# Miniprotein binders against b1l550: the designs that were tried, part 135

Target 1, 279 residues: b1l550
Amino acid sequence: MRLPEELLERARDIHSEAPSHRIKLDRVGSFGLKVPVEFKGFLLLAEADVWVSLPEGRRGVDLSRQVEAIYELSNPPKDPFSLCREAAISLLEKLNYADSSGVSIRFDAPLQDGESLKYYGVEISSIASDEIINKIRVEILGMTACPCTAELIRAYKSSEIAATHTQRSLGILEVSTKAEHPDPDKLASIIERAMSSPLRTYTKRPDEGGLVIRSLSNARLAEDVVREMIHLFLEEFGHLPEDTHILAAVRSMESVHMHDIYAERSFSLDEIRKEISSH
Key: E = the ipSAE of ESMFold2; O = the ipSAE of OpenDDE; V2 = 0.75 times the mean of E and O plus 0.25 times the DockQ between their complexes.

## First folded at step 14 (miniprotein)

Design vc8 (at its last look DockQ between E and O 0.02; V2 from the best seeds 0.00; counts 0 for: pae O 9.1 > 1.5, placed apart)
Fold by ESMFold2, look of step 14:
Structure vc8 (fold): chain B 279 residues (1-279), chain A 95 residues (1-95)
Amino acid sequence: as target 1 above (279 residues)
Amino acid sequence: SPEYRKLLLEAYKLIREAMKLLREGNPEEALRLLEKAFELAQRAFELAEDDPRTRMALWLMALIRRLQAEAYKELGDLERAKELLEEARELAEEL
């Protein structure tokens, strides 16, 4: 229910008052906003979160100004990365009592998959203060094949034919940097190449067989997928600032287990280069 | 489907033009564009092959109904505006 605007005129402006307890808040905002974006010629419906810091002497945030900041910039729809950064800057300008602002934008990014599209998850963020920090998280499903079972079966067979269980695995790359957001398609490609095989939206029987054979020929532990993701990431994005922070992770929905397997590594570019070069 | 994308982008272009007309106090012309936009968005909805494309089309359809309601309020037809807001609510609930 939307109340009449006349009630707002009679009511105190609660937000501009001093609070009972003078405590600074780090993130106060509006979450779950629907925002249109244009990505690679696609008009997509994204979900956005916007927030600002709140000083100890201010009771509340002007929430309508927050929402206004991102909606004004989303019409006409634009590239989500530009929207994210520009909205974060606009929040700090519009709500000048805040010393920091943030915007997150989430959408399903399209990838061409033969005759159809498949989608992978993207979340980008920009945090503005005296500097801007950009973060991107990409999640994409792939297929993994267990090398342990493959080795056991090989040991029992006189044939070169390999067999093992296969399962869906969710690969995750998250990058935090002062540079521009990395291209999400490149991140998704890194994740898929680290898997045993990509997943397809739709396959016919001959193509399905090919995917299974590919996965069997490229069996990998969840741990190996994470290591390969890191290796491929460094090859593609080693040029980013040394203080760039990365999280690489895999959650494997193991078909022969009642539970998921998880592997993760976080690092800065400086840290991982030193680690690798020591070997 | 390139047809889906073309319909959706054309619908949004008409929506932007209609929003400008509403700000300028031209609700009748805005309504003309919004009817065209709704037809295109509905066609895109029918062609949508997956959930993301369905959600985008539904969001546009709901937006158009809200803008039509705004236009009818400007024209003094409050009953039609109410009907359109209810339709927008129903479309948003599917989203």
Scores: ipSAE 0.289, ipTM 0.707, lowest interface PAE 3.8, mean pLDDT 86
Fold by OpenDDE base, look of step 14:
Structure vc8 (fold): chain B 279 residues (1-279), chain A 95 residues (1-95)
Amino acid sequence: as target 1 above (279 residues)
Amino acid sequence: SPEYRKLLLEAYKLIREAMKLLREGNPEEALRLLEKAFELAQRAFELAEDDPRTRMALWLMALIRRLQAEAYKELGDLERAKELLEEARELAEEL
């Protein structure tokens, strides 16, 4: 049933009313929208969040306009980076009472793995105010081998390659910058290279054996992985603005324990450069 | 290029200021800022030569034309507002 348009003229605009408590809100929006995006020749259905700030003098946000803003830009499907930035700016245009806006787009990014595909998780965000801040979060699974157990076994049985426990580990790189979004494939590559070995979607037995041997030969603590991620990040992305903020983290799903091991470092490029130069 | 990004950010800053001025009922000053913003966005577009980044410059140019149209509507110049909306549409079709 569509309500008669005549009722709209009589209805109070509840959203434009003064609130009972004059308090600004940082984020008000629609979360869990589904939007099509084009990424590396793939058409993907992504999850999107859109929001704006709400001034203290306004009761509510025009949520329909937020949804309209992102869908207008999603047809035809485009790359998620452009969609994110354009939608963030469009939100400020459509909702002129907002001083800030934000868009976040999440999907599984395809990654070539020989004749098959693997994937990594990506979240692309843009926040618009007086400036535009671009954020990207990449999560990819890899494999780690424990150097401590390897050393114990080596001490017990003289072997060039000591047996050790292996586990899946989730590597995370989150970058916030006033520059363009960093290339997510490069970020995923950094994470994989920082681990003992990458994961494979399809392995034949000889390939599986080789993967395990590589892991054993490159045994790393979770702490080692995070440090290596930071090192590799600085080599690839050291040209980003100094105020660029990075989170590097690893969650190791330990095979010998019921709990996970977690390690992280948060830093700006300026801070980490000063730290490294002091040694 | 660092120059391209700088131009876009500067254009965007001017756009936000212009939007504020429009809300405050100052369309004349808003138009001055929007003209400058358009020049910056156009220069950015020229630098981006067929890069996907060109789309952002075009999008900003279209937005600026829409905001200019709004300002001219407030000033009572409906003909100029219509022309600018048409230009905005043409720019958006290139996206």
Scores: ipSAE 0.007, ipTM 0.260, lowest interface PAE 9.1, mean pLDDT 86
ESMFold2 (binder alone), look of step 14: mean pLDDT 86; pTM 0.874

Design vc9 (at its last look DockQ between E and O 0.03; V2 from the best seeds 0.00; counts 0 for: pae E 13.4 > 1.5, placed apart)
Fold by ESMFold2, look of step 14:
Structure vc9 (fold): chain B 279 residues (1-279), chain A 95 residues (1-95)
Amino acid sequence: as target 1 above (279 residues)
Amino acid sequence: SPEYRKLLLEAYKLIREAKKLLEEGNPEEALRLLEKAFELAQRAFELAEDDPRTRMALWLMARIRELQAEAYKKLGDLERAKELLEEARELAEEL
């Protein structure tokens, strides 16, 4: 049944009313939108969330205006970082009652792996208010080799045996900054270089042997991986604003244990500089 | 492939123009552009049918059907609009 359009003339505008409980909301939006993006020449279908703040005196958000903000900008498909920032600004323009807006975009980024591809996880966001804060999170799997077990095997009197357990480990870098989003490929590279070895989509036996030898030559604790990620990050991105916030983390699926281990460090650039300069 | 990407980008350009025409109250011209956009997206889908990482063509086809339905609603043809929305749902199920 289609209702008579005359009812629209007589109906209340529910969204613009005051709510019965005057409580500000921080994030009201549309989550799980599918949007096309262009990344490194690939057309990808990304998942996006869009939101705005809602003042205490406004009952609801015009949700159609929110989805307009990102869909208008997604045709033609473009760089997800520009889309993210521009959509956040457009939300404030279209929804003038909000004092902040946000957009997040998630996709699997392709990375060349010989003649094949592998992927790493990317989530970006832009939060617009009196300024724009850009956030990026990169996740990529690598291989770690345990130095503790390697030492125990050496001590057991197998001096010619280089052996230890290896496992997949998930490396995470998350950056929040007033500058433009850091290059995700550089973040992924930092994580992979901090690991004992990268993972490959597939290998033949000679290449697999090289991968294992690399991992044994770079045996590292999860703690060591986190420290190396921080070192490499500072070398590449130490120029970012001083209040840039970073999280560096590793979750390791230890092959000889029933549980994972986790190591993490959060810091701002000014905090870590003071910490390093105190030595 | 470069041809796949070229087809999708052209289809997307036509979709944006059609959406603007719908906002301006010109659904007949919007439908003309949307028909062309669907042809381009369909050709792109056929080029990439065995690569699951290139599902953008399918997404565009579904969106085009939704916009066509909106155009037909503005022209008063509700039966055609319903048919197009059903096709959009079927295309979305393949994602």
Scores: ipSAE 0.000, ipTM 0.234, lowest interface PAE 13.4, mean pLDDT 83
Fold by OpenDDE base, look of step 14:
Structure vc9 (fold): chain B 279 residues (1-279), chain A 95 residues (1-95)
Amino acid sequence: as target 1 above (279 residues)
Amino acid sequence: SPEYRKLLLEAYKLIREAKKLLEEGNPEEALRLLEKAFELAQRAFELAEDDPRTRMALWLMARIRELQAEAYKKLGDLERAKELLEEARELAEEL
């Protein structure tokens, strides 16, 4: 049943009314939208969040306009980076009472693994206000081998390559910058290279053996992985603005424990450069 | 480039202000801001040199033409409004 349009003339605009409490809200929007995007030749269905700020003098946000903003820009499908930025600006244009807007787009990114595909998680965001801040979060699974257990076994058996426990570890890089979004494939590569070995979707027995041997030969603590991620990030992305903020983290799903090991470092490029130069 | 983004940001700020002016019944002042916004967006377009960033500049240019058309409609200049809408369409087709 569609209500007669004439009712709109009689109905109060609830969203434009003054609220009972004059308080600004930072984010009001629609979360969990599904939008098509084109990424590396793939058409993907991504999850999207869209929001704007709400001034203290306005009761509610025009949520329908937010949804329209992103879907208008999603047809035809485009790259998620452009979609994110364009939608953020479009939100500010359509909702002129907002001083800030934001868009977040999440999907599993395909990554070539020989003749097969693996994937990493990616979240691309843009926040628009007096400036545009671009944010990207990449999460990819790798494998770590414990150097502590390896050392104990080496001491016991005098083996050149000591056995140790291995586990899946989730590496995370989150970058917030006034520059363009960093390349997510490069971020994923940094994470994989920082771990003991990458994961493979398909392995033949000899390849599996080689993967494990590589891990054993490159045993790393979760702390080592985070430090290596930071090092590799600085080599690849050291040209970004100094106010660029980075989160580097690892969650190791330890195979010998019921719990996970977690390590992280949050920093700006300026801060970390000063830290490294002081040593 | 930092310059490209600065231009786009300045352009969309002017667009937002122009929309407020249109709502307030001041289409003449809105047009002044929109003209400035178009110049900024056009400059951004020129800086993008066939980069994917060109799309954002084109989108802003198209949107500005639409708003200019709306302003001219309010002023009673329907011919100019039609021309601007056609230009907006042409810009949008390049997106």
Scores: ipSAE 0.026, ipTM 0.375, lowest interface PAE 4.7, mean pLDDT 88
ESMFold2 (binder alone), look of step 14: mean pLDDT 86; pTM 0.861

Design yc0 (at its last look DockQ between E and O 0.01; V2 from the best seeds 0.00; counts 0 for: pae E 23.5 > 1.5, SAP 71.679 > 70, placed apart)
Fold by OpenDDE base, look of step 14:
Structure yc0 (fold): chain B 279 residues (1-279), chain A 99 residues (1-99)
Amino acid sequence: as target 1 above (279 residues)
Amino acid sequence: MTEEEKKRLIWKLALKAMELFRKGDYEEALKVAEEAFEIAVELNDPELIARALYIIGLILMEKGKKEEAKEYFEKAAEVAEKYGLEEEYKLAEELLERL
């Protein structure tokens, strides 16, 4: 039953009331919305979070307007980068009491793997205030082979390709910049190239053997992977603004342990350039 | 065809559908997506079925066929409900509310 409009007009706008405690909130919004996006010719259903800041003098946020803002922009479906930016701006326009807004869109990005598809996780975000900050997080699984065990086996039995344990490893690149969102496919490629080998959705026997041999021939510690990711990132994205912030990380799901190995480095482009130039 | 061969075919068809969609060939994209749907049904994989229905619905929506898109989202919701796919169901309901 829709309440009669007259009753709605008489109802107190609880959200506009003064709160019992005058405290500003940084983020108030709807999380886990589903929105259609177009990505590389794929129509995908993405998960979206939308939020705004709430001033100390306002009890609540107009959540319906937040939801409306993103869906108005989602039909017809558009690229998630534009959707994030435009929605973040629209939120500030629609909710004029907010001094900041944000949109985050998450989905599994399709990646061609021969005649099949694999995927990587992507989260695209934009935060609007006096400026727009664009953020992208890419997560992709690869394979690592342990160089330590390989060395032990090589010492025991002379072999050009030493056996070692292999495991799935999750590589993570997160980039925050005032520039446009970096290309997520390029970020995914950097992660894959930093690992011992990529994963395959489907392997024929010869391909599987080749994949394992590649991994064994390119054994890397989790620490090696992170350093390689940073190196490759600088080569590809060194043109980004100096204040661009990066998180490079790896979570190795070690096959010989019940726990994971984790390594990360957080840095700005300015910071890391100074480090490299000092050597 | 083996189950694995069918799954591979679904992915090939999905890729082809998306390529056609990107080129603006919505009719052929729909045809290919429908073929993928049929294979998903043959595999009796409710997740693949629901996803195929979503893809078809999204293509139809882009083509301006809102009512037809709605039918596909409703079907996706039905499949999701039947097989206990909570996320897919929620998605379908959200899409339906906004169409």
Scores: ipSAE 0.000, ipTM 0.129, lowest interface PAE 16.9, mean pLDDT 85
Fold by ESMFold2, look of step 14:
Structure yc0 (fold): chain B 279 residues (1-279), chain A 99 residues (1-99)
Amino acid sequence: as target 1 above (279 residues)
Amino acid sequence: MTEEEKKRLIWKLALKAMELFRKGDYEEALKVAEEAFEIAVELNDPELIARALYIIGLILMEKGKKEEAKEYFEKAAEVAEKYGLEEEYKLAEELLERL
């Protein structure tokens, strides 16, 4: 009979067999793929992960089709956000046994810094199922200055010149939303503005002194940096869907200590608005 | 194809239609949304039928075909009301008020 033969051919595919233990898997995929992307005029080599869900009745994933889904879309190089979303949809279409797919793309984003460039970390993802959830994480270094030490020194010396310790701090914003990914440069800007001062790629001695003075003028506790990041985020991105989820964090690399200080808050837009309006 | 497999296919088609819609590929988006509608009718699932009609209406509205879009929103509201689908009814009625 012709129909049974077609089913038998399908059944001989090891990946489509039933497993010995019928357990659904959430993420099965290819991780650490190198893909080219075009970001704001720069050609970058990004790192990508691709995955799909695997139902309890299927033994394996067709890994070749997973890799095909993203590499077909990456030539010629295009913006990482379109690549991320389109690849997630392509995965779900090509691997029709899956009920969800995901793509993550990681790269160092260039940012103009005077006549030079500096870089900040970006990781984006898109999870496709009955809808698409877009996530972006931005990490950028800045400077923080301790307000407590500055006040103590001023009290002891009665001086207009404030002195305190300054340190590098890593600011983190992570956004999960049904809307398009927020612009990473805007997220990076929010983080830098929340800190005492931005970090510069290159400064001369006179510029270094000015940078330190600006940092002292904006001395902030790590906790207050996180609060300021949230405030600035709401000003720029308060229009996003109410169920948008945000994580704001800072890790301060204390210059006079052997350990880091960490502060974090996660929230939805709905949650934080209710909290703020109650004050 | 099982009922579960058909429901999964409808959601995948709806997702594809919305992505084509965002790219401005309205003719292909409409074609894909109509495929989802046909499967929803085959399932005889009123919630999926109302949602598919709503999606078709949205695509037609963005193509500038307001009268055609109105017909689809009216049909979606009729299905939603007949089967007590309060969310789907409210959604369709909001768009009809705005036309």
Scores: ipSAE 0.000, ipTM 0.145, lowest interface PAE 23.5, mean pLDDT 79
ESMFold2 (binder alone), look of step 14: mean pLDDT 85; pTM 0.828

Design yc1 (at its last look DockQ between E and O 0.01; V2 from the best seeds 0.00; counts 0 for: pae E 22.8 > 1.5, placed apart)
Fold by OpenDDE base, look of step 14:
Structure yc1 (fold): chain B 279 residues (1-279), chain A 99 residues (1-99)
Amino acid sequence: as target 1 above (279 residues)
Amino acid sequence: MTEREKKRLIWKLALKAMELFRKGDYEEALKVAEEAFEIAVELNDPRLIARALYIIGLILMEKGKKEEAKEYFEKAAEVAEKYGLEEEYKLAEELLERL
């Protein structure tokens, strides 16, 4: 049923009313929207969150305008980086009472693995205010082998390649910058290279054996993985602005324990450069 | 340029103006802000116009041109009031109080 326009004109705009409590809100929006994006030649259905700030004198946000803003820009489908930035800007234009806006787009990014595909998780965000901050979070699974157990078994059996427990580990790189979003494939590659070995979607027997042997030969603690991620990140992305903020983390789903091991470091490029230069 | 492209350009120019301002390059910041203002006027976007006006005012204030800054803040307030831009109006008033 469509209400007559005349009735709509007489209805009070609840969203524009003064709130009972004059308090500014940081984020008000629609979460879990589905939007098409084009990524590396794939058309993907991504999940999107859109929000704006709400001033103290306004009761609510025009949520319909937020949804319109992102869908107008999603047809035809485009790359998620441009969509994110453009939608964040469009939100501020459409909702003139907001001093800030944000968009987050999440999907599984395809990654070629021989004749098959593997994937990594990606979240691309842009926050617009007096400046635009671009954020990207990449999560990819790899394999780690424990060096401690390997050393114990080596001492006992005198084996060159000691047996040890192996597990899945989730590597995380999150980058916030005033520059353009870093390349997510490069971030995923850094994470994989920091682990004992990558995962494969499918393996033939010789390849599986080689993968495990590689893992055993590159046994790493969770702490080692994080440090290696940071090192590799600095080599690839050291050209980013000094105020760029990074989170490097790993969650190891330890196969000998019922719990996970977690390690992280949060830092700015300026901070970590000073730290490394002091040694 | 499309309207969309012009709006994108205004944002780029605004960010550049603020960067130049933070670096103390007020002359170049002013030129960039003026360019943003001209595009905002072309688009007839009152919010972008008001924002460009108070940015110009801020730059002029830092240059020691207090009276000129005042005029730009007053113009920003006028635009904000005319088009019901409460946040922009409050900001312009705050800037006028700081003079």
Scores: ipSAE 0.006, ipTM 0.176, lowest interface PAE 9.8, mean pLDDT 87
Fold by ESMFold2, look of step 14:
Structure yc1 (fold): chain B 279 residues (1-279), chain A 99 residues (1-99)
Amino acid sequence: as target 1 above (279 residues)
Amino acid sequence: MTEREKKRLIWKLALKAMELFRKGDYEEALKVAEEAFEIAVELNDPRLIARALYIIGLILMEKGKKEEAKEYFEKAAEVAEKYGLEEEYKLAEELLERL
């Protein structure tokens, strides 16, 4: 049922009133919106959150204008990075009482895997105020091989046998910067190259053997996967602003253990360069 | 043309249509998308048919032809539902809700 327009003219504008308690709110918005995006020629279904700050003197936010801001920009479907940034700017323009806005967009990104596709997780954000901060988080599965077990077996059997356990590991790179969002495919590539071997959607038996042999040759501790991710990130993205903040992490789902191994490091570009140069 | 060559042509035409659409060349985008649809029907590939219908609907919607666009989204959703094409179904239904 749609209400008559004359009723809207008679009703109080609750949102523009002062609240009973004059307390600023940091994030007021609509979460879990479904939006289409175009990424690398693929039409993907993404999930979006939109919000603005609410000053102490305003009782409510115009929620319809928030939703309108992102839906106007999502038709036709476009690049999710442009959508994210432009929607954050549009929110501040449409809701001029706010001193900040934010948009986040989550989707599964396709990645070529031989003749087929695999997917990795992407979440991007743009937070607008007197500046724009762009954030991207990439998560992708890879394969790791335990070097401790490999060394123990080698020592027991000398160099005549090579064996260790292998498992899935989730690699994570998160970047927060004033520059444009880094390319998610490059972040995913960094994570995969840091691991013992990539995971494949489909392998034949000869290819499966090669995958396992490669992982044994590149057996790495979770700690060293994180270190390699940082090294490769600096090679590819060392040009970003010095106050760019990065989180690198891996969660290894150990096949012979009852629990996961987790390793993580967060840093700014300025911070990590000083650390590396001191050694 | 082989079946493989027809599929490649449909993908090239769909990409061209979306590029023209983003540039605001809606009349040319529509012609290219309609060509892709015709080949998808000839190929009898329901996923490609649903995607072509969706693209045509988007172009018509931006040209201000909402009633025609609705017809194309309804057809895209119908094809997607019949053949279990979950992603294509969700996209078409979402746009129908906006209309």
Scores: ipSAE 0.000, ipTM 0.102, lowest interface PAE 22.8, mean pLDDT 81
ESMFold2 (binder alone), look of step 14: mean pLDDT 86; pTM 0.856

Design yc10 (at its last look DockQ between E and O 0.03; V2 from the best seeds 0.00; counts 0 for: pae O 17.3 > 1.5, placed apart)
Fold by OpenDDE base, look of step 14:
Structure yc10 (fold): chain B 279 residues (1-279), chain A 99 residues (1-99)
Amino acid sequence: as target 1 above (279 residues)
Amino acid sequence: MTEEEKKRLIWKLALKAMELFRKGDYEEALKVAEEAFEIAVELNDPRLIARALYIIGLILMEKGKKEEAKEYFEKAAEVAEKYGLEEEYKLAEEFLERL
């Protein structure tokens, strides 16, 4: 049933009313929207969150206008980086009472693996206020081999390549910057190179054997992986602004334990440069 | 400046104009928005031009200059219509209806 326009004009605008408690809210919006994006020649259905701040004098946000903002910009589908930035700005333009806005877009990014595809998780975000902050989070699975068990077995059997337990490990890089979003494929590559070996969608027998041998030859603690990720990140992205914030983390799904091992470091580029220069 | 750097500057200026606008500093907001418009014209980007025009219109509207604001909204709508920018056209029309 469509209400007559005349009745809508007489209806109280609940969202524009003064709230019972005059308190500012940081984030009000729609979460779990589905939006099409174009990424590396793939058309993907991504999950999106959109929000704005709400001033203390306004009861509610115009949620329909938020949803409209992102869908208008998603047709035709575009790259998720531009979509995030443009939508964040459009939200502030359409909702002029807000002093900040944000957009987050999540999807599985395709990554070529021989004749097949593997993937990594990506979340691309932009927050707009008096400036734009771009955020990207990349998560990719790799394989780690334990150096401690390898050393114990080496000591016992004197083999050149010591057996050890291996497990899947999730590597995480999160970057927040006033610059453009870093290339997610480069971030994924850093994580994979920091692991004992990458994962493969499928392997032939010789390739599987080689992958395992590689992991054993590059046995690394979760702590080693995080440090290597940071090192490789600085080599590739050391040109970013000094106020750029990074989270590097690993969650190792240990094959000999019921629990996971987790390691992380949060830092700014300025902070980590000072730390490294002091040694 | 590269084209990309100019686009970044326009966005920065637009955000600054909106900040100043929200603070009630309409004169400085207008100055910043005009700078954004000039860069948009240099880039010859119809979408950025239309957006800069309607932002200027919004600032003028809040300053009580309704007739001047109307001219900027009409110009924004004209640019949007000419280049098939549906979103910018709808926004410009919405602002014209609020005057």
Scores: ipSAE 0.000, ipTM 0.152, lowest interface PAE 17.3, mean pLDDT 86
Fold by ESMFold2, look of step 14:
Structure yc10 (fold): chain B 279 residues (1-279), chain A 99 residues (1-99)
Amino acid sequence: as target 1 above (279 residues)
Amino acid sequence: MTEEEKKRLIWKLALKAMELFRKGDYEEALKVAEEAFEIAVELNDPRLIARALYIIGLILMEKGKKEEAKEYFEKAAEVAEKYGLEEEYKLAEEFLERL
């Protein structure tokens, strides 16, 4: 049943009233929306958040217009980066009282892994105001091998034994920039290359042996994984605007410990270049 | 419309133009950027004028109208220099060097 159109003429517009407490809100929106996206030939189920700023003089947000902004653009399914940016711009157009809008889209991205696929986490956002700021966070699991234990075992048995403990490590790259979102596959590749070895969906015995040998040859401290991620990032993305902000981190799920190890560095491109050039 | 409302409209039009530009919708992007420019001129706001000219230049360059784009980048740089708008000047000059 559809209600009579004339109700719009008689009813108070609650959302446009002034609130009892005149306080600006930074993010008011709809969170956890399910949207389809098309990514590199795959149709994926993504989760989206949409929001706008709310000025001190406005009581509420037109929630139906918010949800409409992203769902109109998501059918038929399209590239999540275009959807993210276009929805953020559409929010500002539809909700003209807002100073800023934002859209976040989260999905698991497929990567080719031999004859199979593996997946890594992606979250993108676009924040629109007098400019647009694009953010991407990539998380992917890799393998790390402990260099301290490897050295201890080498010293115990000299050249007769090469061994250490290995573990899963979660690598994280987060980029905030005025440029377009970096390619998530390239960010994932940087993280994997910084690890001792990649993780595979499955391995056969000869390939498993090679994976372990590679990890021993590339044993790295969590701290050095982060440093390598930064080095590789600068090689691939050093052309981004100087005020681009990056977070590089690793969480190592140490196989011989009850706890995880964590290392992190955040920086802007101009900051890290000054630091490196001072040596 | 108040001056502040016009400034917000110019910002939204500029963002829309840049998104259309990234999608390859150059004809529509140009129409939106020209609207933003007209409003910026009405405001007599040099920063907004320079940014609108820069956006028009970008769109024209990708449409293959390089000589016309050069004129827009030159105008943007001229306005930016006259009013001490360092960021807007750098943006326009970077593309003038590439042409």
Scores: ipSAE 0.000, ipTM 0.411, lowest interface PAE 11.8, mean pLDDT 85
ESMFold2 (binder alone), look of step 14: mean pLDDT 85; pTM 0.838

